# VHH binders against q9p7j3: the designs that were tried, part 4

Target 1, 174 residues: q9p7j3
Amino acid sequence: MILPLFPETQVHVFVYENVSNCAAIHEQLISQNPIYDYAFLDAATILYKKQVYSAIIRALEDRRDEQMKTKTIHSEVILSLSPKTEISSAFRQFSMTKKSKNIVVVKIDSKLTEEEEFERLDKLVEGNRVEFSDEELQKLIDFKVLKKNYKLDPSTLENPLASILSSIALRGYS

## First folded at step 1 (VHH)

Design a39 (framework vhh_7n9e_1)
Fold by ESMFold2-Fast, scan of step 1:
Structure a39 (fold): chain B 174 residues (1-174), chain A 124 residues (1-124)
Amino acid sequence: as target 1 above (174 residues)
Amino acid sequence: DVQLVESGGGLVQAGGSLRLSCAASGSIFSIYDMYWGRQAPGKGREWVSGINSGGDSTAYASSVKGRFTISRDNAKNTLYLQMNNLKPEDTALYYCAKTPEYLDSFGGYSLDVWGQGTQVTVSS
């Protein structure tokens, strides 16, 4: 994918369902293994493609402006999904855990094609790849988790897109 | 709180084996994922292996996969690392740790290290 504001930045997003090795992946992330330098998100927290893209754009803006709050662009994506500028809170809310079953994986600045990244990730992730689409994401979302993470009231939950995108775009300015 | 004490290190010849133990005090060992890490003299810390709280899921660094086996005995509050076919590059201080509660380093993932470690020296 090409982002209009960041046309030289290569971005790939992958969705895996029924992942059996999240605990093993989590251990690699704790070890800071560079092979696992991706943003690993719990799919229970992601409802729309635009939600992920908004977080990516915000992270890239923060990197451009030298305002990143985390050590890597991928951890900045995870932070950018959160309505709060609190690293530990953002990771508890959005990152993959040992107990995750479905995940969204983001790669920024890859020197590999999407197909090459898929082949690499297929070796790391023991699950079924599905299309990165609103249809597939809506099968994996947990609305209870979504409501808690974005503090949605019942009326907003009926059409949450604008609220979610505003929370991501305006993080730290309220 | 849980406190961890490592043991079982020593001097061994290349190709040999050692079994490390990590004894936990306190009642909460069984709820934590546990890890083995190591630090070579004058170098940074390196993750070696991990095991979940139930003992049914394990992971290994590529440098040790196929040679090391992590296991745990929750009834004895003990974590183990069986090290086979040891190489000189395995020489390091080995320590055990639990899953970090907070994220505050690369990606926020950091290793909570509780013990003083046990030294492993592999001669050529």
Scores: ipSAE 0.000, ipTM 0.146, lowest interface PAE 11.8, mean pLDDT 81

Design a4 (framework vhh_7n9e_1)
Fold by ESMFold2-Fast, scan of step 1:
Structure a4 (fold): chain B 174 residues (1-174), chain A 121 residues (1-121)
Amino acid sequence: as target 1 above (174 residues)
Amino acid sequence: DVQLVESGGGLVQAGGSLRLSCAASGFTFSDYWMYWGRQAPGKGREWVSGITSGGGSTAYASSVKGRFTISRDNAKNTLYLQMNNLKPEDTALYYCAKSPDWLYGEHFDYWGQGTQVTVSS
């Protein structure tokens, strides 16, 4: 996908359910294996496509403006999902863990097509690919995790989208 | 102020063992992923091992996997590297580093001064 505000930036988002090798992926990420240069998110934390796109846009804006707080664009996407600018907290809230079962994978600045990235990821991720859609994401979300991460109150529970997007867009501006 | 102080290095015969420690202060240790790196004479820094903030996941460079074990004690703000079956090519200055996340490449925020490990043949 091409984003209107960043037309030169190629973005791919993949969703995998029933992943059996999250511990192995974790080990590769800690070892800084460049093959694993993606943002690996726990699908329990993602409710909407717009949530992911908003974090991507925020990360790209921070990169453009030389205001990134992390070392890579993929780490910046993870940070940008959090309503706070505390990096360790953002990773505890949103990144894949060795115990994760369902993941969302983001690739920015890919020189590969979506099909080529999928073929590469299919060799790294032992799970079932599903469509990146609100319908599929809503099957994988943990509402207790979502409520905690965005500090949602009863007034936002029935339609949390606006609150989530505002939290992402206004991160660090209070 | 952030401080990382490495200790435990020394001279050891090939096949021997050493345990390195890194004492951390000036930040919330349990919030950070920690790493061990090394630099041999005339060579650049190379990554050796990493451990997540809670200690739940670890990773190792292929050259040390099966011989070294990284661990941490968050109550004591201390990182450890148990080094077994040491080889002459393990001779290097060993340093610990902190990072807030899974960084790609050498993107660490802070490095200590290091502790020297010398392995004789």
Scores: ipSAE 0.000, ipTM 0.280, lowest interface PAE 11.6, mean pLDDT 84

Design a40 (framework vhh_7n9e_1)
Fold by ESMFold2-Fast, scan of step 1:
Structure a40 (fold): chain B 174 residues (1-174), chain A 120 residues (1-120)
Amino acid sequence: as target 1 above (174 residues)
Amino acid sequence: DVQLVESGGGLVQAGGSLRLSCAASGFTFDRYAMYWGRQAPGKGREWVSGISPSGGTTAYASSVKGRFTISRDNAKNTLYLQMNNLKPEDTALYYCAKGRYSLWGSFDYWGQGTQVTVSS
């Protein structure tokens, strides 16, 4: 996908369900293996496509403005999902863990096509790829996790999109 | 020196209408996305609407879609929010905010706000 706001930046988002090798992937991520240079998110934390795109756009804006707080654009995407500016908290809340079962994978600045990235990721991820859509994401979300991460109360749970997007957009201002 | 000044708030009956304005200065207005946000008493801040630099693209929170219309006049450096069929739950302080580059981007600056109170 090419974002109209960042026309030279290629973005790909993949969703995998029933992943059996999250522990192995996590070990590669903590080892900083460059082959795993992606944002690996726990799908239990993602409800909407717009939630992911908002975090990507925020990360790209912070990179453009030389305001990144983390070392890579992919780690900046993870930070940007959090309503707070605390790096360790954001990773604890949104990153995949050894116990994750379903994941969302973001690639920014790929020189590969979506099909080529798919072939590469399918060798790294032992799971079933599903469509990046609100319908598929809503099958994988954990509403208890979502509510805790964005501090949603019962009055906003029926309409969480606006609250989530506001939290991402107003990070550092509230 | 970025400045955003909101106006047009007030007290209205349920089902009524209000038009909010935001006068912008200190930056090249037509190069930035603009937003409206609100904060009800005892609640967090909520994104309400956004508009692209040219005005060609708009987005709305589901709670206001179909009732509110965001627009801008780049020649006058002014952002607007037309609010129709107002409900008591729309009672909040409404803020104008300067975006960085997108409808989903973070706020760079925001104003002091204008109070909207909707009575039943």
Scores: ipSAE 0.000, ipTM 0.140, lowest interface PAE 15.7, mean pLDDT 83

Design a41 (framework vhh_7n9e_1)
Fold by ESMFold2-Fast, scan of step 1:
Structure a41 (fold): chain B 174 residues (1-174), chain A 119 residues (1-119)
Amino acid sequence: as target 1 above (174 residues)
Amino acid sequence: DVQLVESGGGLVQAGGSLRLSCAASGFTFDRYAMYWGRQAPGKGREWVSGISPSGGTTAYASSVKGRFTISRDNAKNTLYLQMNNLKPEDTALYYCATKYGFPSRLDYWGQGTQVTVSS
């Protein structure tokens, strides 16, 4: 994927359902294994493609402007999904955990094609890859988690897109 | 294990130039962003510059922008910092660092190379 504001930046997003080795992946992330340098998100927290793209754009803007609050562009994507700049809270809210079953994986600055990244991730993730689409994301979302993470009013939960995107884009400015 | 070894520091007069190198091993260098940081005696660590895995994107602290240039040679697993128009306030131990996916963990830093700028 090519982002209009960042045309030189390679971005790949992958979705896996029914992942059986989340505990093993989590252990590799804690040990800082460089092979696992991706943003591993719990799919229970992601409802729209635009939600992920907005977080990626915000992270890239913060990197460009020398305003990153975390140590990697991938961790900055995770932080950027949160409406607040509290790093520990953002990771608790959006990161994959040992108990996760479905995940969204983001890779930025890859030198690999999407197909090569897929082959690599398919060896690391023991689950079924599905299309990165609103339709597939809607099958994996947990609306109670979404409501809590974005502090959505019950009356807006049926159509939360604008609220979610505003929370991501305006983090730290409102 | 990640290994980073800095070199190229030294004593230079204000207005002079130095080129620092960082030799990296133990990881897939061309897939990780790289950074230069520095620490003056008795002060905290300050980030100086960053470069994307491909080298296509660079960032600089405002204090060094326009004077320093970060670059990398992925075929040699080497990171560089070209420092021009050096000032006494640039005197510090300079480190290269790579980053990993967990923000709560310390960046992997080398032993550093000392840069001293005399007035």
Scores: ipSAE 0.000, ipTM 0.120, lowest interface PAE 17.5, mean pLDDT 81

Design a42 (framework vhh_7n9e_1)
Fold by ESMFold2-Fast, scan of step 1:
Structure a42 (fold): chain B 174 residues (1-174), chain A 120 residues (1-120)
Amino acid sequence: as target 1 above (174 residues)
Amino acid sequence: DVQLVESGGGLVQAGGSLRLSCAASGFTFDRYAMYWGRQAPGKGREWVSGISPSGGTTAYASSVKGRFTISRDNAKNTLYLQMNNLKPEDTALYYCAAHRLYGTKPYDYWGQGTQVTVSS
């Protein structure tokens, strides 16, 4: 996918359901295996495509402005989903865990095509790929997790999109 | 003033064993994940093995799985790689690295390496 503000940045987003090897993937991430240089998100935390894109745009803006707080652009995407600038909390809230069952995987600056990244990820992830769409994401979300992560009140739950996007875009101003 | 100093390399015959050490200083060792990488002459860097800050989780490249064992001693600020049943293909400069993804200021540090040569 081409982003209007970053037209030369290659972005690929993949969604997997019923992943059986999350513990093995988590082990590779903790051991910092460079083959796993992706943002592995828990799908229980993602409701909208726009939520993921907003975090990607924020991470790319921070990289452009030399304001990244984490080591890689992929870890910066995970941080950018959080309404706060605390790295450890962001990873606890949004990153895949050993107990995750459904994941969203983001790749930035790939020198591979989307199809080649699919082939590579198929070897790493033991699960079923589904379309990156609001419909599919809404089947995988955990609303209790979403409410807690973004501190959503009952009044915002009917249409949480604007609140979530504002939390991502205005992080650090509150 | 972070330092990572590798030692324990040398010449060994195929089927032999070596134990590599990495002495760390200048940072809080038990808060960092550590890993071993290697680079053979004329080739790119290859990730070999990694270990979590507590030592409770380890991972290995498929090429070394079952032959190499990574471990750490947080009281001594030292990382180890036990290399068994060495093959000529294991010939490389072996280096350790400290990486921290979590926290307010993540860092990445690499040592200069120790040479391992495995004769046929």
Scores: ipSAE 0.007, ipTM 0.244, lowest interface PAE 12.6, mean pLDDT 83

Design a43 (framework vhh_7n9e_1)
Fold by ESMFold2-Fast, scan of step 1:
Structure a43 (fold): chain B 174 residues (1-174), chain A 121 residues (1-121)
Amino acid sequence: as target 1 above (174 residues)
Amino acid sequence: DVQLVESGGGLVQAGGSLRLSCAASGFTFDRYAMYWGRQAPGKGREWVSGISPSGGTTAYASSVKGRFTISRDNAKNTLYLQMNNLKPEDTALYYCAKSYRPWGTSHMDVWGQGTQVTVSS
């Protein structure tokens, strides 16, 4: 993926469905195992590719400006999905949990190719890879979770993209 | 080229109201978050309010929350700030700004010249 503001930053995004070992992965994340240095998102919270891209751009902006609120660029991506600046709330809302079934995984600054990252992740994640596309994401989203996380009203549910991206863009200005 | 033109400022008594407008041109207005900022004499710039590209989300500085309302008309490429119950402390040059890039940037870019608001006690 090529980001116009960060054209030389390598970004890979992976989607897995029917993951059976989320509890084991969560334990590795809590123990801060460096092998698991990725942003592990619950796919129930992600509706569009642009939603993920917006969070990545925000995180890279915050890193460039020395305004990161979390320790790693990957945790900053998770924070950046939230309309609020509260780290614990963002992780509860968007991060994978022991009960997650479908996940979106983001890798920034990889020294590996996309194919090499897939091979590595396939050893960590017990699930089925699917294409990172709006079509596939729409099969995994939980609209009740999305509505709650972004405080969407009924009038925005038919076309939520603009509201979601706006919420990400205005984070920290209240 | 990108252009932002503020209007609607003036002199008003404490407790009064003013409505500011910002006419935008040279960019796809409905894709950018928009902001109002202000600068009082001898002070730095202060963020006042922000509105998402769709208008569905708004945010306010604590000093103006409940008194000011930000809104936008994407069909007219115009940003507004309705200011009620004005206080002498609201005296400042008010200017509008757009987000640096659409979707996911944290800072503001392109500021207008501003419109002066003076609130007498």
Scores: ipSAE 0.000, ipTM 0.192, lowest interface PAE 15.1, mean pLDDT 83

Design a44 (framework vhh_7n9e_1)
Fold by ESMFold2-Fast, scan of step 1:
Structure a44 (fold): chain B 174 residues (1-174), chain A 119 residues (1-119)
Amino acid sequence: as target 1 above (174 residues)
Amino acid sequence: DVQLVESGGGLVQAGGSLRLSCAASGFTFDRYAMYWGRQAPGKGREWVSGISPSGGTTAYASSVKGRFTISRDNAKNTLYLQMNNLKPEDTALYYCATGLKYSRGFDHWGQGTQVTVSS
């Protein structure tokens, strides 16, 4: 994946459904095991590819401008999905939990090829890999979670893309 | 400002046990995840174990799972590693490190304590 403004940055996004070892992965993430240096997102919170890309771009912009609020680019991606600047809230809303069943995994600045990252992640995640596409994401989304996280009303829920992207891009601007 | 001081290393026979300690100061200990890493002579550093800020969640490298136990005492600002059934391949400089509660990655590493396991 090539990003406008960041063509030198290597980005890989993976989607897994029916993951049975989320509790084990969560333990590794809390313990900061470097093997798990990825952004592990709950797929229940992700509706569009553009939603993930917008969070990645915002995180990269904050890193470029030396304005990151978290210690790693991957944690900054998770924060950037939230319309608020509160770190703990963002992680509760978007990060994978022990109860997650479907996940979206983001890797930035990989020293490995996409194929090598696939092999590595497939060993860490006990689930079915699916295509990173709007079609697949729409099968995994929880609209109650989406509505709560972005404060969507019924009028925007039928076409929430612009509202979600605006919330991500304008986070921290009143 | 942040200080991490490891202790408890030494020479031990294969099959023996050691308990390592890491005394932390200069930060709010109970807000940070802690971990143990090790480095054998001439080799890169290897992650060994990690523990959440509350101590409720732990994780281990495959090479030590079932033999090592990580724990912490937040009242004493101290991290521990109980090492049982030690093997010669466990010989390394052991060091502790910090990380932010919600951030992935490592903030500071200590100077380390040497563990030598004889066959």
Scores: ipSAE 0.005, ipTM 0.268, lowest interface PAE 11.2, mean pLDDT 83

Design a45 (framework vhh_7n9e_1)
Fold by ESMFold2-Fast, scan of step 1:
Structure a45 (fold): chain B 174 residues (1-174), chain A 122 residues (1-122)
Amino acid sequence: as target 1 above (174 residues)
Amino acid sequence: DVQLVESGGGLVQAGGSLRLSCAASGFTFDRYAMYWGRQAPGKGREWVSGISPSGGTTAYASSVKGRFTISRDNAKNTLYLQMNNLKPEDTALYYCAARSPYLGHKTEYDYWGQGTQVTVSS
């Protein structure tokens, strides 16, 4: 995908359902294995493609402005999904855990094509790849998790897109 | 407050073996990824091997893969490096380090040991 403010930045997003090896992937992430330099998100926290794109744009803006709070662009994407600026809270809320079953994987600044990243990830992730679409994401979301992460009230929960995007875009500026 | 103390280095002939130990104190050892690095005379620091907090995941530099094995004992707050089939090119000061959990931070904070010298003769 091409981002309006970052047309030279290559972005790939992959969705996997029924992943059986999340515990193994989590161990690789905490050991900081460079092969696993991706943002691994729990799909239970992602309702829209625009939610992911907004977090990516925010992370890229923070990198451009030399305001990143984390060491990598991928960890900055995870932080950017959170309405708060606390790294540990953001990872607890949005990052894949050992118990995750469905995941969203983001790669930024890849030197590989989308097809090459797909082949690489298919070797790392033991699950079924599905289309990165609002339809597929809505099958994997946990609305209790979404409500807690974005502090949604009943009126907002009926149409949460604008509130989610505002929470991501305005984090730290409100 | 944080201390890392390496031991087990020495002089060994090519093809030999050594087991290095790193005793950790002053932090919650089982929450930190640990690694071994080395610095050869007149050269910069080189990453050798890393291990996850639980010990379930390990990684190695290509130059040592298949010859070295990293492990840890969280009950004893100790990190190990088993070095087999040593080569003259492995001659270096070996040190252990603790890294922050995966969450990362823009500011890098590694805790370093003083190191233990390994010398491999041909």
Scores: ipSAE 0.000, ipTM 0.189, lowest interface PAE 10.7, mean pLDDT 83

Design a46 (framework vhh_7n9e_1)
Fold by ESMFold2-Fast, scan of step 1:
Structure a46 (fold): chain B 174 residues (1-174), chain A 124 residues (1-124)
Amino acid sequence: as target 1 above (174 residues)
Amino acid sequence: DVQLVESGGGLVQAGGSLRLSCAASGFTFDRYAMYWGRQAPGKGREWVSGISPSGGTTAYASSVKGRFTISRDNAKNTLYLQMNNLKPEDTALYYCARTVYISGSGHTYVFDYWGQGTQVTVSS
């Protein structure tokens, strides 16, 4: 996918369900293995494709403006999903954990095609790939987690997309 | 009161060895991944090595792989870095760091506590 404001930036997003090796992936991530240089998100926290794209755009804007708070563009994507500026809260809320079963994987600045990235990820992730679509994401979301992460109330539940996108875009602004 | 205190630095000749220690206190050490980083004068911070909470997984920067070994003793709340075949370009302030969360980005980039560091100087 090509983003209008960042046409030179190659973006790939993959969704895996029924992942059995999240604990092993988690160990690789905390040991900083460069083979695992992706953003690994818990699919329980993602409801829409636009939610992921908004976080990617915000992270790319922060990189462009030299305002990244984390070391890599991928960790900046995870931070950018959070409505708050506190890094530890964002990672606790959105990152894959040892107990995750369904994950969303983001790669930015890939030197590989989508199919080549899939072949690489297939060796790292023991699960079933599904399409990155609103329909598939809605099968994997945990609405209690979503409501807590974005502080959604009954008045926003009929249109959570607008509230979520505003929270991502306005993180750190008053 | 979380504390990380490095020790074991010093002056050593090229080809020599040093063993660094990081004494951790104020938290449950065996629940956190730990890292060694370094900073040479006039340069930014460079990641050196990381180790999982159990010690079962380790990773190294390409510049030190095969020469340095990270390890931990969870019973003693201590992190170690064994440095062999030291080179002048390894001269730097070495520090340890704790992380409480993974980023999901292929690496953990959230560090909440850092040590003050121990100086390593390698002469030719």
Scores: ipSAE 0.005, ipTM 0.248, lowest interface PAE 10.7, mean pLDDT 83

Design a47 (framework vhh_7n9e_1)
Fold by ESMFold2-Fast, scan of step 1:
Structure a47 (fold): chain B 174 residues (1-174), chain A 121 residues (1-121)
Amino acid sequence: as target 1 above (174 residues)
Amino acid sequence: DVQLVESGGGLVQAGGSLRLSCAASGFTFDRYAMYWGRQAPGKGREWVSGISPSGGTTAYASSVKGRFTISRDNAKNTLYLQMNNLKPEDTALYYCATRGYNPLFSKGDYWGQGTQVTVSS
């Protein structure tokens, strides 16, 4: 086993396509409205479910080990998607922007059930909810963005999963 | 230790029914969504169905909608898949999963052994 499991940690992941209110959501995030305490990711950067879960596991490991570099577990998930430890770069690469069209939303340590989070989040996001599946993510990915963010070369582009997961899990290690 | 143990597979005629079970241990079962996936011989893995922690919300792949029913018994830490009107194309190894545990049903991350379902024509 390479990564520890956190079986008691509540994790919910939601995918929305054709979101019309990303600018409004972004303003709420800037104002630090606690209702919006989620990791809002641009779906153009996410190819696999396992990519998201690897970032979540890395963030939870860093929290357990008291090595978080950001203020919240949700910000740490965003950082953990990046192959580098540079906070500003990671947020620019993976966070939702005012111009985003499709988003992936992560909630950790919810006091609510998954059903209650669905109901709450559907009120905040003006878009079409789709299944969190590799099939749906592959409809929303931008391969140019993915290649740039993970420094993929032509030999890895056809099957990038292992390279992406290694980049997430092994930052700062030999 | 998180464990998922699938059972209930077997041989069945087209049009028949089977009920699969997944016994979960090592985590707080009633706090996690659960999923069924399958892999046919020589094919990729396919998500089949999902159920919320309370059991109040369910979702199904279009290929099984109306024929399969996912359910759970939180008191018994058990997930079920009732499969009706089975077709030869439903022949596959069936496995269960949860969010912090085998999120992609990959061989390298697979924690359950699965249960084989074979539908004869």
Scores: ipSAE 0.000, ipTM 0.136, lowest interface PAE 16.7, mean pLDDT 80

Design a48 (framework vhh_7n9e_1)
Fold by ESMFold2-Fast, scan of step 1:
Structure a48 (fold): chain B 174 residues (1-174), chain A 122 residues (1-122)
Amino acid sequence: as target 1 above (174 residues)
Amino acid sequence: DVQLVESGGGLVQAGGSLRLSCAASGFTFDRYAMYWGRQAPGKGREWVSGISPSGGTTAYASSVKGRFTISRDNAKNTLYLQMNNLKPEDTALYYCAAKTYHLGWPSQYDSWGQGTQVTVSS
């Protein structure tokens, strides 16, 4: 995918369902294995493609403006999903865990094609890749998790998109 | 209070071996991933190796893969780095840490040891 404000930036997003080796992936992430330099998100936290794109755009803006709060662009994507600037909370809220079953994986600045990244990830992730689409994401979301992460009231849960995007875009402004 | 104390560095000739140790205290060692990093003169920090809390999973930088082995003894709260076939380019201050922020995974402890100097002569 090409982002209008960052047309030279390579972005790939993958969705995996029924992942059986989340504990193994999690161990690799906490061991700082650079082959796992991706944003590994729990799909239970992602409802829309626009939610992921907004976090990516915010992370790229922060990198462009030399305002990144984390060490890597992928960590910055995870932070950018959160309505607050607290790094540990953002990772607890959105990052995959050993208990995750479905994941969303983001790669930025890849010099590989989408198919080449898939071949790499297929060796790392034991699950079924599905299309990155609102339809597929809505099968994997946990509305209790979404509500808690974005502090949504019951009426907002009926149509949460605008609230979620505002939380991502306006983080850090009163 | 978290403490990490590295030891085992020194002077060695190219092709030689050294074993580094990191003694940890002040936290529940077996619950945290551990890693070794290094900083060579005039260069930035480089991640060298990482190990999962159980020791079942290890990872290495391409520059050291096949030559270095990371391990841990949770009963002794100690992390190790066995370095074989050392090269002059391995000359650096080596330090251990109980933090995995490189890939964004949070750790309650973001602590670095004082480091132990490794110098490899040609």
Scores: ipSAE 0.006, ipTM 0.277, lowest interface PAE 9.8, mean pLDDT 83

Design a49 (framework vhh_7n9e_1)
Fold by ESMFold2-Fast, scan of step 1:
Structure a49 (fold): chain B 174 residues (1-174), chain A 123 residues (1-123)
Amino acid sequence: as target 1 above (174 residues)
Amino acid sequence: DVQLVESGGGLVQAGGSLRLSCAASGFTFDRYAMYWGRQAPGKGREWVSGISPSGGTTAYASSVKGRFTISRDNAKNTLYLQMNNLKPEDTALYYCAKYGSRSLPFHTGYDYWGQGTQVTVSS
């Protein structure tokens, strides 16, 4: 994908449902295995492709401006999904956990093609890969989690896209 | 202050063994994942091995898998790397590291490195 203002940045996003090895993946992440250098998100928190893209763009803007608050671009994507600037809250709210069933995986600055990343990830993730599309994401979302994470009221929950994107883009400004 | 002090390096012949130690202080050792990295002369840093806070999960670079064993003793705040069947290409400065925090265990906001211990493997 080509991102506004970042045309040279390679971005790949993968969606897996019915993942059985989230606990094993989590252990590899905390063991600092560089093979697992991706942003692993709980799909229960992601409703739209644009939500993920907005977080990626915000993370890339913060990297460009030397304003990253985490050490890696992938950690910065996780932080950027949060409407708050608190790192621990963002990871608690959006990161994959040992109990996650469905995940969204983001790779930035890949030196591999999408096909090569797909082959690599399919060896790491024990689940069914599905299309990164709004249709597939809407099958995996937990609306109670979404409402809590973005502080949505009943009126905005019916069509939350603009509210979510505004929360991501305006994090720290208001 | 977080401190990581490596020891146990030395000169060995190919096929030999060494055990490296990393003494940790200044943080709650049993709550953090730890890893070993190395840097060969004139080359960049290479990840070697990682271990979970409990020691229940380990990971290894392909170049050392089957030859090296990472372990930890949480009661002694010490990380170990047992290196068997050493090869000349294993010659490097070996260092241990703590990355992230208990509440932010993924790829998060800080990284602490030791001074390193030199391993030299002769042919």
Scores: ipSAE 0.005, ipTM 0.281, lowest interface PAE 11.3, mean pLDDT 82

